VHH binders against Methionine aminopeptidase (map). Designs and how they scored, part 6

Target 1, 301 residues: Methionine aminopeptidase (map), of Saccharolobus solfataricus (p95963)
Amino acid sequence: MTEDELNKLLLAGKIAAKARDEVSLDVKASAKVLDICEEVESIIIENKAFPSFPCNISINSEAAHYSPTINDEKRIPEGAVVKLDLGAHIDGFISDTAITISLDSRYQRLLDASKTALEAAITNFKAGLSIGEIGRVIEKVIRAQGYKPIRNLGGHLIRRYELHAGVFIPNVYERGLGVIQSDSVYAIEPFATDGGGEVVEGKSITIYSLKNPNIKGLSSRENELIDFIYTRFNYLPFSERWLKEFSTNVDELRNNIKNLVKKGALRGYPILIEIKKGVVSQFEHTVIVKGDSIIVSTKSL

## First folded at step 4 (VHH; framework vhh_7d4b_2)

Design y3E (from g01 with T28E)
Fold by ESMFold2-Fast, scan of step 4:
Structure y3E (fold): chain B 301 residues (1-301), chain A 121 residues (1-121)
Amino acid sequence: as target 1 above (301 residues)
Amino acid sequence: QVQLVESGGGVVQPGRSLRLSCAASGFEFSYYDMGWYRQAPGKQRELVASISSSGGSTNYADSVKGRFTISRDNSKNTMYLQMNSLKPEDTAVYYCAAGRYYEWGLSYDYWGQGTQVTVSS
């Protein structure tokens, strides 16, 4: 990792933390999810970074992968448990962070479970440690609070323009995952639930990424859209809301996206829902491992 | 040492059935989502079927819905694909994959070497 690369990672983390901490104060009953996510993304852009993925607002049993659509009218329900998940990048150097806000005091212990698990995981995080031991720490903390960790979600290795670079950080003990490497960037993201401890795919897809730019038999317009996507987002996830410069015709845009997913040029990310419809909490930080140092890039000032 | 080992492939006549097995070792099998992919000559690899870590949720490609059934036995660290009413178009190398959900969907971290299925007529 060069000093320039480290500085970009630190700045991306600071910008994401700023957006997270400021916008979390606007998460309240009746607030439009579109307004919340546009505020997050605007703060990131105004600070000369780009979103590393679309702002996610996941409510109650939803764990991940809902970003508002064009003209989305969805509002935060009364008593909701809301996961605000966002990230920034500078030249592909990525930050990724999340917090849970509860509008119902009965879920405070559920929030504390994933929050304290994140803190414990960071405290134990070091180069050379078995990755499965981080999962052991997270699982122990969450279960001690009377909840289940979500076992098929977890953190991940981050590389330039890659949110998930092929290494999984579990929320339960697991062998065979390798060791934490120096000169590496990881997201650590405990999920806790009062449900079954597993997510399944729902029907809604609001987030996409480029999968294969070299599909044969595409129209000129489809190829233009792929070029636009690659130029603006690389292989990072994007929202239809970010394609307005390409087309202001929402129906054309949605039809093109649907066809490109069907043809394998784009990947869609279905919403993830707790298997028993249990309430989900999540907290997440990006950590930089440099020698014996652990730097939490997304930490609040 | 992580391993996924496919078995049960072979040559069959159209309309017949095959059962593929995937034996897993070296990781906590019950925590992983599992899937079957296939790749025919000259074509891209495609997802055939997937099953959640608990076995409570399954997903199928449109081309195999109603004909194939995915299942798993966590006590035996084994995943299965029951393939009924086989067609020549099902001819491919079938790959076992193990993965977990990450921030951005299912990531398949472990792959088997593949097993050949040939449906001849």
Scores: ipSAE 0.188, ipTM 0.547, lowest interface PAE 4.0, mean pLDDT 92

Design y5D (from g01 with S30D)
Fold by ESMFold2-Fast, scan of step 4:
Structure y5D (fold): chain B 301 residues (1-301), chain A 121 residues (1-121)
Amino acid sequence: as target 1 above (301 residues)
Amino acid sequence: QVQLVESGGGVVQPGRSLRLSCAASGFTFDYYDMGWYRQAPGKQRELVASISSSGGSTNYADSVKGRFTISRDNSKNTMYLQMNSLKPEDTAVYYCAAGRYYEWGLSYDYWGQGTQVTVSS
């Protein structure tokens, strides 16, 4: 990793942490999810970075993959447990972070479970350690608080313009995942729940990414949209909200997206919901491994 | 090492049955969602059936619903596909896959070598 690359990773982390910490204060009953995520994304852009993926705001049993849509009217319910998940990039050098806010004091222990699991995972994180041992640490902390880790979600290796680069950081002990590498970037993201401890796909899809830009038989308009997407987002996830410059006709835009997903040019990301509808908490940091140093790029200032 | 070993493919007449098995080793099987995919020459792989890590949730392609049954035995690290009332249209290479969710979607971390199913004569 070069000094320039490291500096971009550190700056992307600082910007994401700023947006997370500032906007988390606006998470309250009746607030529009659209307003919250547009504020997150605005702060990132105003600080000369780009969102590495659309701001996710997941409520109660939703674990991941809800980003508000164009003209979204959804509001945060009273007593909600809200996961705010966001990231920034500079030239594809990515940060990724999440915090849970509870509007119901009875869920504070659930939040503490995933938060302290993240802290323990980072404390134990080092080059040469088996990745499965991080899962062991996370599982032990969450179960000690009386909750279950979500076993089919976890952290991931990050590479330039690759949010997930093929290495999984588990929330439970698992063998065969390899060892933590120096000169590498990881997201570590414990999920805790009072439910069954796994997620399933729901029906809602609000987030997309480019999958294959070389599909033949596309219309001129479809090819223009693919070029727009690649130029602005590369292979990173995006929201329909970020395509307003391409088209102001919402129905036409949504039809084009749906057709491109069907043809295999785009990937859709269904919302992820706890299997027993248990409440989910999550905390997440991006960690840079540089020799013997462990740097949390998304830590609060 | 990680392995998915498939068995049970072959040549059968229309209306007959086959049972495919996928034996897994080298990873924590009961933490992975499992699926059967199939691919005819020159076409994309398509999902046939999937089963959650616990076995509590299953999903089927419309073309096989009511004829195929997916199951798993976590104590034996094995997944099955019971294929009844086979049709010529079911002819394909069938692949065992193991995957899990990340923050951004389900990635199939492990794939079997594939097993040929031919429904003819």
Scores: ipSAE 0.242, ipTM 0.609, lowest interface PAE 3.7, mean pLDDT 92

Design y5E (from g01 with S30E)
Fold by ESMFold2-Fast, scan of step 4:
Structure y5E (fold): chain B 301 residues (1-301), chain A 121 residues (1-121)
Amino acid sequence: as target 1 above (301 residues)
Amino acid sequence: QVQLVESGGGVVQPGRSLRLSCAASGFTFEYYDMGWYRQAPGKQRELVASISSSGGSTNYADSVKGRFTISRDNSKNTMYLQMNSLKPEDTAVYYCAAGRYYEWGLSYDYWGQGTQVTVSS
């Protein structure tokens, strides 16, 4: 990668870490999820970056993919285990990070399981290592603490304007996933649970991305929305909250989104829920592999 | 080497049944979500049915709900699609796919070569 590209990756990581660490202090019972995520996204924009995806707040058995909607009234429950997952980009150079906050002291070991698995994975991360060996490390650490890794979730290769660029970093040992490459950017994201160790799709969809901008038979207004989305978000995930400049009519906006998903122009991301409704913890960093160096772009300052 | 091999396709009359099988090798089958896609000439590939890695969750396209049933046997590294009450509109090449969730979606990383299903008189 060029020095300019590296500098943008580092700055995106620093901004995401700042937003994560500052706003995590506001995760408490009765707080509105909308207020939390709008604060995350505001910090990112104030620091001259853009969110690489909508701020996710996933509670208890929800593992991923809840972002607050327009006028969302959802509040953090008493005793909740909350995953705060966010990212920033500068010209498509992406950071991606997550922490879990527990409002219930009984879940501290569950948090420690995924946190120490992330630390162990980063310590073992190097160019030329089999990707499956990172999964082995993560699985061993989580299971040693009495929990299950979530086996059908994992980290991913990141490319410019691509959050998941076709390489999977597992949370369990797997063969055939290739080797860690130099001059590459990865998200490493262990998930631990007291449940079954697998996620399934729920019914709620609050996050979308552009899938196919060239669908035939769209109305003029639908094509205008596709152009708006591509111009502002490229193929990165977005929230309906970010479309207010296109339309202030919430019903029109939601109907257009649903129709474009149905026609295959947009992808919707259902919330991901632990199969046995077990509590889920997650920690995540973005790491840059450059020769023999491993740089954690999203580390706390 | 990863392989997905479909079998069970063929030519049948409307109202009849077929069972497709997908045999998997070269990866840890029980860790992967599996799906059946189909593609008719001149149309986009569409998801027909999917099943979670444990088999505890299934999903179906509206066009096949109540007629098709997806299942898997992790001990045999095999996935099935039972297709009942077949219609001419079900005519397509059917593809087996194996996928994983990344943070930002389900990616089907492995695909079979496809098996032809033709429903005609």
Scores: ipSAE 0.091, ipTM 0.515, lowest interface PAE 5.3, mean pLDDT 91

Design y5N (from g01 with S30N)
Fold by ESMFold2-Fast, scan of step 4:
Structure y5N (fold): chain B 301 residues (1-301), chain A 121 residues (1-121)
Amino acid sequence: as target 1 above (301 residues)
Amino acid sequence: QVQLVESGGGVVQPGRSLRLSCAASGFTFNYYDMGWYRQAPGKQRELVASISSSGGSTNYADSVKGRFTISRDNSKNTMYLQMNSLKPEDTAVYYCAAGRYYEWGLSYDYWGQGTQVTVSS
């Protein structure tokens, strides 16, 4: 990792933390999810970065992968438990962070479970440690609070323009995952639930990424859209909301996206829902491993 | 280190049954979601069926729903696909996959080499 690369990672982390901390104050009953995520994304852009993925706003049993759509009218329900998940990048150097906000005081212990698990994971994070040991720490903390960790979700290795670079950081003990490497960037993201402790895919898809830019047999318009996506977002996730410069015809955009997913050019990310419809809490930081140092790039000021 | 080994493929007539097995080693099997994918000549690989790490949730492609049943035995590190009422259009190479969700969707970390299923009339 060069000093220039480290500086970009740190700045991306600071910008994401700022957007997270400022916009979390606007998470309240009846607020439009579209307004919340557009505010997150505007703060990131105003600070000379780009979103590393669309702002996610997941409610109650939704664990991940809801980003508002064009003209989305969805509002935060009374008493909701809301996961706000966002990230920034500078020249592909990525930050990724999340907090849970509860509008119902009965869920405070559920929030504390994932929050304290994240703190414990970071405290134990070091180069050379087995990755499974981080999962052991997270599981112990969450279960001690009377909740279940979500075992099929977890953190991930991050590389330049790669949000998930093929290494999984578990929320339960697991063998065979390798060791934490120096000069590496990881997201650590405990999920806790009062449900069954695993997620399943729902039917709604609001987030996409480029899977294969070299698919043959596409129409001229489909190829133009692929080129637009590659140029703007590389392989990072994107929202249909970010395609307005390509077309203002919502039906055209949605039809083209659907066809490109079917043809294998794009990947869709279905909403992830707790298997028993349990309420889910999540906290997440990006950590940089630099020799013997652990730097939390997304920490609050 | 990590291995997924498919077995049970072969040649059958329409209307007959096959049972595919996938034996896993080198990772903690009961923490991974498992799936069966297939790829016919000239077509893209498609998900046929998936099963959650606990076995508590299953999903099926519309084309196989009601005919195929996915199951797993975590004590034996093995996943199965029971294929009933086979049709010529089920002819494909079938792949075992092990994966898990991450923040950005389902990632299949491990893949088998595939087993051929041919349904000929």
Scores: ipSAE 0.201, ipTM 0.593, lowest interface PAE 4.0, mean pLDDT 92

Design y5R (from g01 with S30R)
Fold by ESMFold2-Fast, scan of step 4:
Structure y5R (fold): chain B 301 residues (1-301), chain A 121 residues (1-121)
Amino acid sequence: as target 1 above (301 residues)
Amino acid sequence: QVQLVESGGGVVQPGRSLRLSCAASGFTFRYYDMGWYRQAPGKQRELVASISSSGGSTNYADSVKGRFTISRDNSKNTMYLQMNSLKPEDTAVYYCAAGRYYEWGLSYDYWGQGTQVTVSS
């Protein structure tokens, strides 16, 4: 990792933390999810970065992957437990962070479970440690609070323009995942629930990424959209909301996206829902490992 | 060493039943979603049935729905496929697969070597 690369990672982390901490204060009953995510993304852009993925707002039993759509009317329910998950990048150097906001005081222990698990994971994080041992730490903390960790979700290795770079950081003890590497960037993201402790895919898809830009048999307009996506987002996840410069016709955009997913040019990411409809909490930081140094790039300002 | 070993295949007459087993070792079985895939000669590999890590959610291909039942025993690190009312078109090599939510989607990263099922008159 060069000093220039490290400085971009640190700045991306600072910008994401700023957007997270400022916008979390606006998460209230009846607030539009669209307004919340547009504010997050605007703060990131105003600070000379780009979103590394669309702002996610996941409510109650939704664990991940809801980003508001064009003209989305969805509102935060009374008493909701809301996961706000966002990130920034500068030239592909990525930050990824999340907090849970509860509008129901009954869930404070559930929030504390994933929050303290994140803190414990970071405290134990070091080059050469088995990745499964981080899962052991997370599981111990969450279970001590009377909740279950979500077993089939976890953190991940981050590389330039690659949000999920093929290494899994578990929320339970697991063998065979390798060791934490120096000169590496990781997202650590404990999920806790009062449900069954696993997620399943729902039907709704609001987030996409480029999968294969070289699919044959595409229309000229479909090829133009692929080129637009690659130029603006590379292989990072994107929202239909970010395609307004390509077309203001919402029906055209949605039909093109659906066709490109069907043809294998784009990947869609279904929402993830707790298997027993249990309430989910999540906290997440991006951690930079540099020699013996552990740097939390997304820590509060 | 990660290993998935299928057993229980064989030759059977139409209308009969077989039970396939998949024994897992070298990873934490209880944390993985599991699936049965099959591949007939000259055809693409297709998903037959899948089961969530806890066993609380199952999915079936339309061609086998109502005839096949997937189950798992996390205490024995074993997954099963009960195949009833077998048809000649069920003839294929059946593969056990283990997957997880990775890079935001479910990915099947571990595969067995397969077990042959032949349904013939």
Scores: ipSAE 0.111, ipTM 0.520, lowest interface PAE 5.0, mean pLDDT 91

Design y5T (from g01 with S30T)
Fold by ESMFold2-Fast, scan of step 4:
Structure y5T (fold): chain B 301 residues (1-301), chain A 121 residues (1-121)
Amino acid sequence: as target 1 above (301 residues)
Amino acid sequence: QVQLVESGGGVVQPGRSLRLSCAASGFTFTYYDMGWYRQAPGKQRELVASISSSGGSTNYADSVKGRFTISRDNSKNTMYLQMNSLKPEDTAVYYCAAGRYYEWGLSYDYWGQGTQVTVSS
């Protein structure tokens, strides 16, 4: 990686950490999820970066992939356990981070489980180490607290304009995943639950990405939307909220998105829900592996 | 090291049944969501059915709903596809796949070599 590339990764991490830490203070009962995520995204843009994906707010048994929709009325419930997951990029150099905020003190140990698992994973993260050993560390810490890791979610290798670049960082011990590479960027993201330890897809889809820009048989308007998406977001995930400049007609926009998903031009990301409706906690950092050193780009200042 | 081995394909007449099996080795099967894909000559590969790592959730393509049933036995590291009321349109190579969620998508990390299913009279 070049010095310029490293500087962009570090700045993207700093901006994401700033947005995360400032906006987490606004996570409270009755707050609108739309307001929270718009504030996250505004801080990122004001600091001369772009969101690497739409701000996710996942509540209780939701683990991932809920971003507020246009005019979303959803509010944070009393006693909620809230995952705030966000990221920034500068010229495609990506950061990705998450914290859990509990409005119910009964879940403090559940939060501690995933938080301490993340800390332990980072402490052990080193070029040449088997990736499965990170999963072993995470699993041991979470299970010692009396919870289950979510086994079908995990961290990932990050590349320029590519949020998951084909390498999985597990939350349980697993063989055959390769070794941590130097000159690489990873998200490490333990999930802990009092449920079954597995997520399933729900019905709601609020996040999309470009899958194939060269689908045949699209209308002129559909091709215009694909060009708009590629120009602004590349292959990174986006929200319908970010398409306001393309169309202010919400129904038209939603119908176009739905048709493009059906035709294979866009990918939709269904909300992920714990299989037994268990409460989920998550903490996440982006780590840069540079020679024998590890830099946590998304750490608090 | 990782292997997915399909079996149970063959040639059958319309209206008959086949049961496909996918035997997994070299990874922790119980951690992976599993799926069956198929590819007919000259067509792109399409998802037929998928099953969550615990077996608690299943999904089916509209073309096979009510006719096909996906299942898994985590104690035997095996996934199955029960195919009933087979039609000529079901003729394809069927692939076993194993995957799981990354933060931004379900990725099928491992693929079998495929097994041929031919439905003809």
Scores: ipSAE 0.384, ipTM 0.699, lowest interface PAE 3.2, mean pLDDT 92

Design y6F (from g01 with Y31F)
Fold by ESMFold2-Fast, scan of step 4:
Parts: C-alpha cells; structure tokens; sequence
Structure y6F (fold): chain B 301 residues (1-301), chain A 121 residues (1-121)
C-alpha cells in the first residue's frame, strides 16, 4: 500500500472511532434509532468522509443489518443491549467498527466476553499467522466467560470499495482459511451470545448494495436509480434514507428497490438474529497489517 | 484443497423425483452455510435453497417451496436436495455452494462443478 493509501485508511479509522465514541453516549432508553444513526452519519460527513455502510443499530438478539428506515419511529427499549456498528471511507479506503452498549448491568459479562476476545485477537494478529488461530483465540476467551461465540459470523478482509474481499476471520478455530497477509486490511469482530451461537436471516431488509448494474429490461427510472447508486455509493451498502435526493416519494423508492432486488440488480441484506433469540454482544476494529506493524485504525483517540 | 462434488442429476419425466447430493472436503463442513444454485440455458444463476451450518434454518426460492427439501448431515460432510414434483422449468445445471455469513450477508466462497437435471420425455 502507498503512504497516501495508508493515510486515507488511518483517517477513515479516526473518523469512524470519533463518531462511534461520541454517539454511543446518546444510546439510552427511549432514544430514536433514526436519531442515533443520523448523528453517526452526520459526524462522518462533517469530517469529510462518507459512511462505508449505513449505521447498524441492532438490539438484544439482533446481531446485525438493521439500519433505520425513512421516518423510522423505533426506540431503544429499557434494559436493551445495543450494537452500534458503523464505518467510514475516504475515496473507498474503508474503516469498520462496532461497540456494544448495555442499558442493563446484568449483561456486563457478555459485553466483556466479546470485548476481551477482540483485544486478544489483535494482540495475536500478525502476518504469516494462520487465520484459524485467531478464531481459536476468540473462542477460548468467549467460552471462558461462559458464553458462545457466533460461529457463522466473523471478520473479513477489506479492499478499496469492497467491505468483504473473500477472506473470513472466524470466531472459532477453523482450518483452511489461509494466513494473514502483509499490506492488508482486516475487520476483526467477535460476537458473543447466551444463545445457540449461530445467526439466521429474519424477514426485515433495510440495507442494500449494487450487485449488477447491467441488467436488461429496466425502465428509464430504474436505470437512473442504478446510476445514482453507483455514482454515490459504488458497490458499498446503502440505506433508502440516502436516496432522498433521487426521490422524495417513499413508496416509489421502496417499489423501485424491491423490483431491482427481484431482478438481481441490487442485493438486500436481511437482518441477522441469534437462532435461539439469545442476547448478542459485538466489538469490532479495523486493523492494518503493514510489514511487522499492526495498526488499529479505529482505536479510541 | 477444498472440493464440492455434486451427484444425483439425470433425466426424468415431469412429476418424478430426484435427490441431489453434495460431498464436501478440505474445510470444516459443519461451520459453513450451504446452498443449491441452478442455471438454466439463457438465464442467470439463481439460489434454489440454502441451509444454515447447524441445519436449524432453511430458505427456499418461491418457485420450489413445497416441492424441494434441503438437508445436511454434518457427520458425513454431505448436503442434499430432495426434488419432488419436478417440472420442465426445473431443467438446469445445479451447483453446490459453501459460504459464510459476513457482517454484510452470505457470500458463497466455494463452488462445485455442477450436475445436470433435465425434466422431459
């Protein structure tokens, strides 16, 4: 990676960490999820970056993939365990980070499990190490606290304009995943639960990305929407909330999105829910491997 | 070295049944979500059915709901697709895929070479 590329990765990390740390203080019972995520995204934009994906705000047994919708009225419940997952990019150089906030002190140990697992994973992270060994470290720490890691979620290799670049960083020991490479960027994201240790797809879809911009048989309006999406978001995930400049008619937007998903032009990301409805905690950092250096781009300032 | 090997395809008459198998090696099968995709001549590849790593959750395309059943046996490193009440429009090459949920959904990382299913006289 060049120095300019490294500087963009570091700045994207700092901006995401700033938004995460400032907005996490506003996660309280009765707060609107829309207000929380719009605040995250506003801080990112104000600091001259763009969200690398829509702010995710996942509650209790929800593990991932809920972003507020247009005019969303959902509020944080009393005693909630809230995952705030966000990222920034500068010219496609991506950061990705998450924190769990508990409004119920009974879940502090569950939070400590995934947080300590993340710290242990980073401490052991180095070029040439088998990726499966990171999963071993994460699993050991989470299970020692009496919880299960979520085995079908994990971290991932990140490339420019590409959130997951085909390499999986597991939360349990696994063979055949290759070795950690130098000049590479990874998200490391332990998930811990008091449930079954697996997620399943729910019915709700609030996040989308461009899958195939060259689908034939689309209306002129559908093609205009695809061009709008590619120009502003590339292949990164986006929210319907970010399409207001394209149309202020919510029903028109939603119908166009559904049709484009059905035709294979867009990908939808269903909400992910713990299989036994267990409570989920998550912590996540983006790490840059540069020779012998491990740089946590999303660490607190 | 990761391998997925499909078997059980063939030529059948409408209304009959076939059972496809996918044998996996070279990775920890029980940790991967599995799926069946198909591609008919002149059409794009589409997801037919998927099953979670534990087998606790399944998903089906609307066109096959009630007719096809996906299952897996983690002790045998094998996934199955039971196809009942086959129709001519089910004619396609069927692909076995193994993948993971990432933060941003299921990405199929490994693919088999495909097995042909033809529904005709």
Amino acid sequence: as target 1 above (301 residues)
Amino acid sequence: QVQLVESGGGVVQPGRSLRLSCAASGFTFSFYDMGWYRQAPGKQRELVASISSSGGSTNYADSVKGRFTISRDNSKNTMYLQMNSLKPEDTAVYYCAAGRYYEWGLSYDYWGQGTQVTVSS
Scores: ipSAE 0.306, ipTM 0.639, lowest interface PAE 3.4, mean pLDDT 92

Design y6H (from g01 with Y31H)
Fold by ESMFold2-Fast, scan of step 4:
Structure y6H (fold): chain B 301 residues (1-301), chain A 121 residues (1-121)
Amino acid sequence: as target 1 above (301 residues)
Amino acid sequence: QVQLVESGGGVVQPGRSLRLSCAASGFTFSHYDMGWYRQAPGKQRELVASISSSGGSTNYADSVKGRFTISRDNSKNTMYLQMNSLKPEDTAVYYCAAGRYYEWGLSYDYWGQGTQVTVSS
């Protein structure tokens, strides 16, 4: 990792932490999820970065992958447990972070479970350590508080313009995942639940990424949209809200996106829901491993 | 050594049945969502059926819904696909896959070698 690359990673982390900490104060009953995520994304852009993925607002049993749509009217319910998940990048150098806000004090122990698991994971994070041992630490902390970790969802290795670069950081003990590498960037993201401890895909899709830009047989308009997406987002996830410069016709955008997913040019990311509809909490930081140093790039200022 | 090994493929006439098995080793099978994919010559690989890590949730492609049944036995590290009322268009190489959710979507980390299913009259 060069000094220039490290500086971009640190700045992306600082900007994401700023957006997370400022906007989390606006997560209240009746607030529009669209307003919350547009505020997150606005803060990132005003600070000379770009969102590394669309702001996610996941409520109660939703674990991940809800980003508001164009003109979305969805509001935060009373007593909601809300996961705010966001990230920034500078020239493809990525940060990724999440916090859970509970509007119901009865869920504070559930929040503490994933929060203290993240703290314990970071404390034990070290080059040369088996990745599965981080999962062991997370599982032990969450189960000790009477909750289940989500076993089929976890953290990931991050590379330039790659949100998940093929290494999984588990929330339970697993063998055969390799060792933590120096000069690498990881997202560590414990999920705790009072449900069954696994996620399943729902039917709603609000987040997309470029999968194959070289699909043949596309219309000229479909090819124009692919070129627009690649130029602005590369292979990073994006929201239909970010395509307004391409077309102000919402029905045209949605039809084109649906067709491109069907043809294999785009990937859609279905919402992830706890299998028993249990409430989910999540905390996440981006961690930079540099020699013997562990740097939490997304730590609060 | 991580392995997924498919078995049970073969040549059958339309309307007949086959049962595919996928034996898993070298990883914690009960932590992974499992899926069956298929690929016919000159076509893209498509998801046929998937099953959650506990077995509590299943999903099917519209083309096989009502004809195919996916199941798993976590105590035996094995996944199955019961294929009934087979049609010529079901002819493909069938792949076993093990996956989990990174931050963004279901990622299949492990793949089997494939088993050929041919439905011919």
Scores: ipSAE 0.295, ipTM 0.660, lowest interface PAE 3.9, mean pLDDT 92

Design y6W (from g01 with Y31W)
Fold by ESMFold2-Fast, scan of step 4:
Structure y6W (fold): chain B 301 residues (1-301), chain A 121 residues (1-121)
Amino acid sequence: as target 1 above (301 residues)
Amino acid sequence: QVQLVESGGGVVQPGRSLRLSCAASGFTFSWYDMGWYRQAPGKQRELVASISSSGGSTNYADSVKGRFTISRDNSKNTMYLQMNSLKPEDTAVYYCAAGRYYEWGLSYDYWGQGTQVTVSS
């Protein structure tokens, strides 16, 4: 990577870490999820970056893919285990990070399991190492604390304007995944649970991305929305909350989004829920591999 | 070396049955969600049925509900599609796919070469 590219990755990481660390203090029983995520996204924008995806607030057995909707009234429950997952980008150079906050002291060991697994994974992360060995490290740490890693979730290679660039970083040992490359950016994201160790799709969809901008048979208004989305978000995930400049009519926006998903122009991302409704913890950092150096761009100061 | 190998396709008359198999090797099969996709001439590839890594959850396209059954045997690294009451509209190349969730949803990382199913009178 160039020095300019590295500087943008580092700055995106610092901005995401700042938003994460500041806003995590506001995760309390009765807090509106909308207020939390709008605060995250505003800190990112105020620091001259853009969200790389909508702020996710996932509660208890929810592992991923809930972002607040327009006028969302959902509140943090008493005793909740909350995953706050967010990221920033500068000119498509992406950071991605997550922290779990427990409002119930009974789950502290579950949080420690994924947190210490992330620390162990980073310690072992180097160019030339088999990717499956990172999964071995994560699995060993989580299981040693009496929990299961989530097998069908994991980290990923990141490229410019591309959150998941075709390489999976597992949370369990797996052969055939290749080796960690120099001049590459990875998200490492252990998930631990007291449930079955797998996620399934739920019914709620609150996050979307552009899938195919060249679908034929769209109305003029649908094509205008596609162009708006591509211009502002590229292929990165987005929230309906970010479409207010296109239309202030919520019903129009939701109908257009639904139709574009049906026609294959947009992808919707269903909420991911632990298969046995077990509680899920997650910690995540973005790691830059440059030569013999490993840089955690989203590390707290 | 990762491989997904489909078998069981062929030519059948309407109303008959076929059972497709997908044999997996080179990865930890029991950790992957699996799916059957099909592609008919001139159409996009579509999901027919999917099954979770444990086998505890299944999903079917509306066009095949009640006729097709997806199953898997993790001890044999094999997934199946039992296709009953076949219709001419079921004519397609059927693909085995293995996937996992990334942060942003299920992605199918591994694909078989496909097996042809033709339903003709």
Scores: ipSAE 0.309, ipTM 0.676, lowest interface PAE 3.5, mean pLDDT 92

